# Designs tried in a protein design chat: VHH binders against ATP synthase subunit gamma, mitochondrial (ATPC). Part 3

Target 1, 283 residues: ATP synthase subunit gamma, mitochondrial (ATPC), of Arabidopsis thaliana (Mouse-ear cress) (q96250)
Amino acid sequence: ISTQVVRNRMKSVKNIQKITKAMKMVAASKLRAVQGRAENSRGLWQPFTALLGDNPSIDVKKSVVVTLSSDKGLCGGINSTVVKVSRALYKLNAGPEKEVQFVIVGEKAKAIMFRDSKNDIVLSVTELNKNPLNYAQVSVLADDILKNVEFDALRIVYNKFHSVVAFLPTVSTVLSPEIIEKESEIGGKLGELDSYEIEGGETKGEILQNLAEFQFSCVMFNAVLENACSEMGARMSAMDSSSRNAGEMLDRLTLTYNRTRQASITTELIEIISGASALEAAK

## First folded at step 4 (VHH)

Design e22 (from d06 with Y52W R97K; framework vhh_8dlx_2)
Fold by ESMFold2-Fast, scan of step 4:
Structure e22 (fold): chain B 283 residues (1-283), chain A 124 residues (1-124)
Amino acid sequence: as target 1 above (283 residues)
Amino acid sequence: EVQLVESGGGVVQPGRSLRLSCAASGFTFSDYAMHWVRQAPGKGLEWIGNIWYSGSTFYNPSLKSLVTISRDDSTNTLYLQMNSLRAEDTAIYYCAKLPKYYSWSGTRLSFDYWGKGTLVTVSS
């Protein structure tokens, strides 16, 4: 009875240990597949920061917060962290004549934010990771966002990958062409662009539009890859902890099983001895 | 039920102007960005432009000088004004909207709903 209960618990814990070890290996494999690309993609958007400037604190009438999360759980606090940062940005940028809206990528942030902020969500996209993450795929998503969401500034919230134990909540800002033009008129680097037709009849406005689209695609590509790496790293850590905890529990249950088995054998021996003694006395 | 019905297409001579309409029903029209997309015979889909719920517009740079998109939220109607029509503008014109919440398919222009389209033929 007692030994069977302990045996059943041991089988359950052994299965948990097996599953968490397998999940850790899968996460490690996926991390290896994307880590190099994430690190290399950091170079794609740096020229835009040099050309257009970095204005994370810019005050505008319409801010859109793009919150990157995962579709699957068991990845530590990465999803709760981006939600907290996104909500903080809402409070900092909201005002009587100022609007803040959310674009959510991933099921986990969507589920959390639907509770308190559903009316402020302008767009939600899930299952992005179902297909291989490459520039072409992310550029299509970026284009969909640009065509369907009106903004003065996009605040992209993601987990930048540093190591399997360190993920840095990060906010990257992308400005609309109209805002870039206003900032460039104040003597920024773009203030030197001619108002004449450039490159096959394109205007300054068309050039700024193309630059903003390309910048957003590059920033989104990096952010998506960074967040994917952070998800895999956090999942590795979570699964490693779960596997170790299961191992410790299995060790404790094994000791309990051995003690229970010994007690059962002792009880059986006592019953046999008592029975034999009774039979001998009765004759 | 979401419905988008385009109208105003037909045969038009080069250099003339044409205005297309799209009647929307089954959703809160004023809350959504609306798009115009066209498909020429034997070619892929070409995005023309959009108009956000605020009334601001964003156009395909190749078509910006030739088209104007507008909306009338009181009648749930979207408009596309086309000027200086060319033979290459011959296409079926669709109005479309993006779903607020959707699963990624990897497909460019993941629109929730498309109308049946209206044919514009530019010929002399």
Scores: ipSAE 0.296, ipTM 0.608, lowest interface PAE 2.2, mean pLDDT 81

Design e24 (from d06 with R97K Y101W; framework vhh_8dlx_2)
Fold by ESMFold2-Fast, scan of step 4:
Structure e24 (fold): chain B 283 residues (1-283), chain A 124 residues (1-124)
Amino acid sequence: as target 1 above (283 residues)
Amino acid sequence: EVQLVESGGGVVQPGRSLRLSCAASGFTFSDYAMHWVRQAPGKGLEWIGNIYYSGSTFYNPSLKSLVTISRDDSTNTLYLQMNSLRAEDTAIYYCAKLPKWYSWSGTRLSFDYWGKGTLVTVSS
């Protein structure tokens, strides 16, 4: 093939290599920014597990699955994984008098699930990661879900960050105030307190509502940070692989370019030698 | 033949520092990201950190303040510097390489070559 065609391909591959290196650097920078915060945020919800119990298998009439995904692709299997887990939760919790609905966070899960589960999606949110994540931002989202979505249990599906080489699909369950009252130890104790006349205090319902709201905000904050870390780690690996692929392609194209150029030089040299030989023979 | 040989392990007192080395051969070392992984007695594998061919490093969030990974491409050697060693740092330490073309297999990346490991025992 022509030297010019090979040159044009080399330019294109060099651009891909440059872009993928830049994307890896951006993912790396973002991971550094949120990694410590994700780890520290794990401590925010642990007291609630001790207080309210860990109830992943609780059987309720209405489950809402909150699926956390990314807005951008090129991050390995993180998005397909949370969609798979979310669909499995639907099958496990749906029944003759049991309802399952979805709250979708992120463009990628939205695109996948809108194709065949649109009727079960009650809320979708995108671009949550457009600005640096903070507790207040996630707390507003959590409050919005609690006010506008009817549920007995929230099943939050996300990718817990373990390292840049591993993430763990995780489901965290948050119970409604009504279910907390019936199923948890603290709900039972507060129910007993309702038998006494308490002056000037918050009602049992208000206490349980505040606990549910605060627990959900803490769990969501951790889940969002964990998922963001897993996204950045997976994207780094994807971009590193793509950059290496581009480098190998560039090496092959460089070899092709050199062979084509050398062939051209050889042809010119043969013509010069042949011409000189003809001139010497003519003398 | 690809070989990874760890060295520098041994018995060390709590609070001390230790530097592990991994000598690589049989591949173009400078082209590959290198990783450190450990396994404490009775526990699973724990990823410590990595260093890309570019020199960029990433660490397990649980360990980032205690370890530093570096490489010397001129000698094909990978290093793990550990500071303020604790009893819970007792483990077999492995260096590991990812394949040339790697991708996520579900939730994990798969290493193609591991060293035999070097034992670090932290005890008084």
Scores: ipSAE 0.000, ipTM 0.319, lowest interface PAE 13.6, mean pLDDT 79

Design e25 (from d06 with Y102F S103T; framework vhh_8dlx_2)
Fold by ESMFold2-Fast, scan of step 4:
Structure e25 (fold): chain B 283 residues (1-283), chain A 124 residues (1-124)
Amino acid sequence: as target 1 above (283 residues)
Amino acid sequence: EVQLVESGGGVVQPGRSLRLSCAASGFTFSDYAMHWVRQAPGKGLEWIGNIYYSGSTFYNPSLKSLVTISRDDSTNTLYLQMNSLRAEDTAIYYCARLPKYFTWSGTRLSFDYWGKGTLVTVSS
């Protein structure tokens, strides 16, 4: 093994270590910026669970699965996980009299799902997280989805941020105004809704439409922030692992370089000693 | 090769109804959401409404009671039915295609193809 070969490999590995450390720091910085907002946004949708109940298993004729993914890779299995969950939801909610469609957020889920599910994708949006998002921007996207996609239930699939080392694939369900009205009539929930009188004389239908829009906006805002946190956390972990592996490889290469260099010095000393000895013998 | 051709415009009396057509070619019409947009003389573009490939419609709230959008996927034709026409409805009417897959811009009104427009004049 030559010292030159080892030297060149050390240079390459050192460069990889630098890049992965930099990428880890960027991900850590972005996580710090978004984590507080994600945690605070959990409070925005929780009142709707109290008011409308938690309906994860409700069976409906038309389900729309909203799949949240990233635009960039190197974030572990977060994107493959939401795709797997989305496909499982498709199978669970599909049937002879049932329709399932996809709304895809992010380039990674789009690329994966175009292979076998393209005909079921009603809408796809990329680069949603290119710049820091505020509630108003997410509410515009939520409104666009509500107005252009017909559904009975929206199944929002995202990675909930639990900790830097743990992300939970999560499904949040948002019901259409028609389904909420039916459930409210059956369960007597209309009496509870009647207790929340709104001045201005809005109809029940208008109230339910506004509630559905506001609920979906709140859930989407939390979901996109949660998924962004999970993306940054997963990228930190991936880059940290890559950087440590590069460091270990660099250490091994340094030992190899030192052994090769020591062998070269020993050879040089032997040549010097042998030459001096030969010269002395020739005198 | 993608083309949208509006027709059905002309002079119409106030209070009457008019139906505009848009003939689509060069793409799989049934896969796309379609929109109607108008521009009155000296004014900006005004969005009228859309129809998704499922047949679901969404209208500009100020125009909802006056217009109906429909589509016939067997003939690749988009329609705009207008009722109770007023002088202020005088405009060039365009049909436009919305991309099914898009890059986030804060709105879905980033059309990729437009027709040349058809003039509707409401005058006696």
Scores: ipSAE 0.378, ipTM 0.624, lowest interface PAE 1.6, mean pLDDT 81

Design e28 (from d06 with P99E; framework vhh_8dlx_2)
Fold by ESMFold2-Fast, scan of step 4:
Structure e28 (fold): chain B 283 residues (1-283), chain A 124 residues (1-124)
Amino acid sequence: as target 1 above (283 residues)
Amino acid sequence: EVQLVESGGGVVQPGRSLRLSCAASGFTFSDYAMHWVRQAPGKGLEWIGNIYYSGSTFYNPSLKSLVTISRDDSTNTLYLQMNSLRAEDTAIYYCARLEKYYSWSGTRLSFDYWGKGTLVTVSS
């Protein structure tokens, strides 16, 4: 190996280390911009859970799995994780006279799931997070989903942000008005909805429909912000690991470079000594 | 019964112009954004551009405004005008409808329905 080849490789690895450090700083900056909003948005759907109950195991005929992923890579296992959870939900909710369909958000889950699940994908949306997220944008997406997909239950799969080193795969369930009404007749917390007064020409069905639409928008808004935070946190970790690995490789290359230089100097000295000795012997 | 049928392809000499058509049926054409996509032999898909239901157009910057997309909602027809054709423009050209899949930030580019394609060969 020539010293020039080792030197060029060292320069390349040093550049990678600088780039990954810069990318970590960018991810950290973006995380700071959205973290507070994500944490505050957790409170938006807690009242719905109190009013409508938490029914993650409810058995229905038509389940729609909404899979949230990123458009950009280099963010650890966040995308493979939501795909794995989404596929598990498919298996758990599939059966005779049961239908499971997917709504995919993000390029990464789309690329993975289009290979073997394309026939079960009813809608795919990319580039949602290209510009800073706001409620109006997510509300329009939620409306697109509700108007173009038939469901009994929506299962939103996302990465809940816990810390820069931890994200928690999470499934949030939103029930259709028909399922809510059926459950409310059986009793419990949902039975309390029967106590509300119906006025002004609005039917109970219309009220439940509006409530389900608003609940879904609130859950989606929180879920996309949580997933964005988890993406940035995972990218920070991935870039930190890449930078550390590059540093270790640079150290190994530096050792190789020094050994190669010493070997080259030794060879040159031996050639000089041999030449001088040969000339001396010839005299 | 959504159908998209491309036409106007064939052999054309370098430097000439060519206009492709796409006849749409089975849906309300004026309500949908339409796209042109091409695939050169042995290469991947390349997005050419789109036209929204409003008539607004967006193009792939690498084509340097060498193409123009237009639509005639009265005849349910989409057009692709190509000028200054070169050997690199040899490809199968597809008409596509944006219905089921889309990109959110500014441009909605995911497609549900495609035509069969029309072959354009640029050769002398």
Scores: ipSAE 0.121, ipTM 0.519, lowest interface PAE 3.5, mean pLDDT 79

Design e29 (from d06 with P99S; framework vhh_8dlx_2)
Fold by ESMFold2-Fast, scan of step 4:
Structure e29 (fold): chain B 283 residues (1-283), chain A 124 residues (1-124)
Amino acid sequence: as target 1 above (283 residues)
Amino acid sequence: EVQLVESGGGVVQPGRSLRLSCAASGFTFSDYAMHWVRQAPGKGLEWIGNIYYSGSTFYNPSLKSLVTISRDDSTNTLYLQMNSLRAEDTAIYYCARLSKYYSWSGTRLSFDYWGKGTLVTVSS
């Protein structure tokens, strides 16, 4: 009889519903903790955009794509999306005498990209989000990247948080001091820095190096917070969907259980009636 | 097996120069950025600088005028040239290779391989 099978399935589905509801609440709590900081951190990089201009399409010999992903799954398409964008940037920026490399943040993008692009991965960092994110922690990561990765342009790929149902794949570009120097000579707002007052023997190159390092730290801090918010929002949405689906499945299994039990009761009655008739015939 | 072996340490007088060497084996040396790190007695690790696979260098600003890092890819050797040594430069000096893949949790300065270090003592 199938009643036991249906009962076991109902128990399993109830457990899934409980777990997904709990995971949704945890994700909601984490989102609440990070969302304000992510939104406020957008102000950290805006002065650099005003000073350095918009550089998303700059053509350079060496591009490094920094791909931000999560360590844990169950967060919709946020990880596949940043991998797709990162691979598109690779194709766009690769060419004769042009090099493209990857810096991967997070276990999920690492797992996906190790399959097809391992030779182009110069650095991979996991478990950055294991503890609550702060500027000092991200600044150390930014410093690790600057000390160990040679580039003309860094292209940071992340999911900008809009809402729990809407994430915007975003690419932020940070230029090396050498490229900034070259661009300042070919016009733009950076040309004005050539006439800026320099005190204590500090050179234009030293000023540009400090600005580039600080810009990268600020952009990375915002990007990591944005991606963390998008991860939590996507997980909330995924868990809500899973919980709703589990509830619907439980309802269908309950109907099946009731129908199967009804049929089993009918069968028992028929067997009892048949048995009674057999006993009468045996007398 | 990956090995990094530092050499050239010892006792040196203040104001003099010293060159440290790091012999690398067990990996394609020319594909990796290499680092120098030091640890003074009773203190934490201090990053000195690195040299990219291309030969470009990046130094700790507080040490930039006092040190030069170079590499010889034909002999798989990394060098640290130190000038105008001071008592504060007394430390164990480590050659380190950047780990390409690491966990933030429990990571030691993002390096996967270190030498055992060479002691530099600046004194009379």
Scores: ipSAE 0.332, ipTM 0.640, lowest interface PAE 2.0, mean pLDDT 81

Design e30 (from d06 with L98V P99T; framework vhh_8dlx_2)
Fold by ESMFold2-Fast, scan of step 4:
Structure e30 (fold): chain B 283 residues (1-283), chain A 124 residues (1-124)
Amino acid sequence: as target 1 above (283 residues)
Amino acid sequence: EVQLVESGGGVVQPGRSLRLSCAASGFTFSDYAMHWVRQAPGKGLEWIGNIYYSGSTFYNPSLKSLVTISRDDSTNTLYLQMNSLRAEDTAIYYCARVTKYYSWSGTRLSFDYWGKGTLVTVSS
């Protein structure tokens, strides 16, 4: 292998190492900015699980799978994981009189799922995480989904952040007011309240609708923040791995370069010695 | 081109009913959820309700007993039936199509196409 070819390869690998180290630092900084918010937002939805139950296996006519992904890549398997889970939920909930549709958040899941499942995608939103997330923005997204997507159950698929090396694929279920009324004990309890005619004029149906909307906003806010943290952690890990691999390749190329250079010097010395010997013989 | 044209507005007496129509063209109407929104003079936009592609409806709770939304996919027409009209129902009524695939932005309205609106004046 020529010294020039090895040197050119070393330049390319060194650039990759530099870029991946820089990207790791950026991901670490962004994770630091959102981690506390994600952890604090877990408390927002837990009371609804206690009140309305955790219904992961509820059998309904219409399920909507909300798939949370990133807009940018280089974050390990987090996006392929949520797509895999979303497709598994599709198969589990599909049937002759059962409909499953997708709501996609993020460019990566959109790109993957548009190939095979475009007809089942009713809504997709990209660039939600371009600016720092707040509850108001996620609440508007939740409102968009509720106004444009008909469902009996929403299955929110995201990566729950545990640590920079551990992300937990998670599915959170939110039921429509109609399903809560039919299947939940709380539906019966709110019927008793309806009999008292609340001074605000709010009926049982209105209370259930408002409760479901607020629950969805809280669950979605937590899910989006968790997924953002998992994205940053996975990117940090991926960049660290890429940087180490580039460093190992650079070390191997350096050895190859030194060997090639040493061989060239040895060959040059042999040629000098052979030439000197030939000149001596010619005397 | 996508077009939404509202019709059926006018002057109507309190307590009467009125049906608004929205004629859609330039897209596959049956694939989209459609919405009705209104704007009273000097006020912001108020969402009335929607109808999903399936025909199921979802209404603003404040208006659900007063309005009915329906669609006729064979004629690409959206309807808003209003009953027991009051002076506070005086507004410009718009039909709107929601964007299925979009990027988030600070000026997002959730709607990619609007009609010009039709004026409903409830006067005694």
Scores: ipSAE 0.272, ipTM 0.596, lowest interface PAE 2.2, mean pLDDT 81

Design e31 (from d06 with P99G; framework vhh_8dlx_2)
Fold by ESMFold2-Fast, scan of step 4:
Structure e31 (fold): chain B 283 residues (1-283), chain A 124 residues (1-124)
Amino acid sequence: as target 1 above (283 residues)
Amino acid sequence: EVQLVESGGGVVQPGRSLRLSCAASGFTFSDYAMHWVRQAPGKGLEWIGNIYYSGSTFYNPSLKSLVTISRDDSTNTLYLQMNSLRAEDTAIYYCARLGKYYSWSGTRLSFDYWGKGTLVTVSS
């Protein structure tokens, strides 16, 4: 095998190692920027979930599965995992007189699910995280979903960040005001307010609607940040593995290069000796 | 190709009712939630309400029970019924469609298609 071929392969592998190392550092930096916000945002939705409920097994006529994915790849199995969970929820909540639809966030889940499930996708948004995520941005997205999508229950599928080597597929359920009123103790208690004057002239239905909207915004904000952390952590792990593999390949190629050079020098020396012998034989 | 055309506006006396229509073309009307939005002279946009593809409606609480939104999917037509009109209801009324598939970088607008609007003037 030529020394030139091995040298060219070494250059390619060394470049891949540099790129993957740089990508790992970028992912690590982005994780550091978002991790604190994700952890802090867990506190935003827990009080509302305690008040309004989080019943993932509740049986309703209209379920909407909100699937959170990334726009870019090279982040392990995070995107395939949320798609798999979303499809499982579709089957679990399907039935006679029942409807299940999807809201897709991110390019990767959109690409996968458009193949088989396009007719069940009522809304998709991509490029949400091109700029740093903030509450205002996510609350606008939540409002767009609520105004465009009819539901009895919203089932938000995302990857909860545990560590750079572990993410937990998670489903958070947000119930419509109608279902809260019908099924929950809180809905029953708020029904008593129909007989009383409420400040601002708001009805119990308006109060439940406002609470559900705020709960959804808080859950979405946390879910989006959790998924972003899991994406960065998974990308760090993927890039670290790729960088190590490239390093190992470079080491093997270096040995091959040294052996090829040694063989090439030996061949050249044999040719020189053979030439000299031919000249001496001719005399 | 996608078009929304409002009609039914005009001058109406206080206390009377009026029905606005919005004719939709160029898309599968029955797949989309449709909205009504208005803008009074010198003021910002005010969301009136929506109707989901199923026929369920949601209204701006500030408008109470003064309006009714309906749709006829067989004729691709959206309706806004207004009762007990007041001078404060004087505005340009728009029908609008929310975007179904969008890029956050490419849109940033709540609605992807709007009609040109129809003027409603409540005066004697």
Scores: ipSAE 0.252, ipTM 0.585, lowest interface PAE 2.7, mean pLDDT 81

Design e32 (from d06 with T107Y; framework vhh_8dlx_2)
Fold by ESMFold2-Fast, scan of step 4:
Structure e32 (fold): chain B 283 residues (1-283), chain A 124 residues (1-124)
Amino acid sequence: as target 1 above (283 residues)
Amino acid sequence: EVQLVESGGGVVQPGRSLRLSCAASGFTFSDYAMHWVRQAPGKGLEWIGNIYYSGSTFYNPSLKSLVTISRDDSTNTLYLQMNSLRAEDTAIYYCARLPKYYSWSGYRLSFDYWGKGTLVTVSS
């Protein structure tokens, strides 16, 4: 192997190391920008969980799975994880007279699921986080989802942020007003609202619909921020690993370079000695 | 055959208001979110805003106080109300339909059907 070839490879690996360190810093900066908002948004939907419950095991005829993924890669297993969870929910909720549809957020889950499940995908949105996320933007997305799908239950699949080395696949459930009403008939917390509703019925139905829509917006806002934090954390971890791997490759190339250089010096010395001997013989 | 036909453009004096219409045919209009986009001479496309089938609207922040989008599902018609027109508002105005699979940051450029456009000239 020539010294020049090894030197060129060392330059390429040094560039990769520099780029991955820079990408780690960018991910860290973005994580700092969104982490506080994600943590604060966890409290946003707590009152709805207390009032309406969180019914992850409720069986319904029409389920919609909202899968949150990233647009860019290099973030470990976060995208493959939400796809696996979404597919598991499909298997558990599909059946005779039961329908499961997908809403996909992010390019990575879209690319994977379009191959096998395109007929079940009713809405796909990419590049949601190109600009800094705010509640208004996510509320518009939530409204778009609610108006594009009929559902008994919405199952939001995302990566809840714990640390840069740990994210927790999470499923949050939002029930339709019709299902909430059936649950309340069994002796639920909404019994007092039933006594308030007279023959018209519109007051109770309207309240439940508004609560479901607001709950979904709150859950979506938290879920999107959590997933963004998990993406940045996973990317930091992935870039750190890539940078260390590049360092190891540099060490191996440096050894190869030193061996090649030493061999070249030895060859030059042999050529000089041979040349001097040949010159002496030619006199 | 999906068709979108804009109308209501023309020459308007600065400071006045103008309402554009878009007649939709060949699809179930009430099932789709609709968008308005404009292109000034020699410039790129500028997204104005959209309206969901529910009637909810989302506007380009730079234009929010100057425009209002509405729809009439009984006549399959989309509207753009423009107030306090300036010379900078001179452009060809397009209505467009967004597919169910779109890019948030680029959805103004990911439309599956466009109208032919209507010219609005703001001059005295």
Scores: ipSAE 0.310, ipTM 0.619, lowest interface PAE 1.3, mean pLDDT 81

Design e33 (from d06 with T107P; framework vhh_8dlx_2)
Fold by ESMFold2-Fast, scan of step 4:
Structure e33 (fold): chain B 283 residues (1-283), chain A 124 residues (1-124)
Amino acid sequence: as target 1 above (283 residues)
Amino acid sequence: EVQLVESGGGVVQPGRSLRLSCAASGFTFSDYAMHWVRQAPGKGLEWIGNIYYSGSTFYNPSLKSLVTISRDDSTNTLYLQMNSLRAEDTAIYYCARLPKYYSWSGPRLSFDYWGKGTLVTVSS
């Protein structure tokens, strides 16, 4: 091993360390920008859960699984996790006379699921995070899904942010107005409203449709922000790990460089001494 | 080659009804949700409604009582029935297809294929 070879390896490792450290700082900055909004957005959809119920186990003929992923990698296992959960939901909701379809948000889940499940994907949207996320943008995406996809139940799969080292795979269920009305008739929470007169000429169905649409927008907004926070946190952790590993490698290479340099100096000294000795012997 | 061709437009008197047709070719029509969109002179695009592959419809609330969307998958044809036409309904009417896979381009719907449009003029 020459000193030049070791120097070239050290240069490469230093570049990796510098890049991963910079990427960690970018992810940390982006996390700070969205974390507060994600936490605050949790309050937007919880009142609907209280009014309409969780109903995660409701049996319906048509389920749509909405899988939230990132467009860029280097964020640990967050994307593989939502794909695994989405596929498990597919199996749980599949059956005779039942239809299960996927709506995919983000390039990473799209790439994974297009290989095995392309025929079951009704919609995929990428590059949502190209612009800053806000309620207006996500509500337009929610509206596009409602106009392009027919469902009885939407199962939204995302990574809920807990901390930079802990992300919770989460499934939120949103029901169609028709299913909510049917559940209410069976004795659900909204069944009690049938006992009261609705003023202003609005029908119960129209009120339920407006509530379901608004609920979906609120759940999607929270889910998208939670997933963005989890992506940034996972990327910070991944980059921190890569940077530490590069640092350890650099330390090992520095030791190797010093040992190789010492060996080269020793060889040079032996050659000088041998030359001087040979010159003395010739006289 | 995907092609959408609207027909049935023309000059019509206020209060009358009109049915527009859209002939689709070059793709499996029955697999797609189809949309109707219009543009009045000097104004932006206004979404009218859609019809899912199942036949279920979703309408712009401001137009729901005035229009009906239907489809005939055996002839690959999309229809828009308009009733009680008003002068303000004067517009170019387009049928459009939403892509199944797309990159987010902002707040407007990203249709991958449009027809050339058919002009409806409501005048006496």
Scores: ipSAE 0.355, ipTM 0.641, lowest interface PAE 1.5, mean pLDDT 81

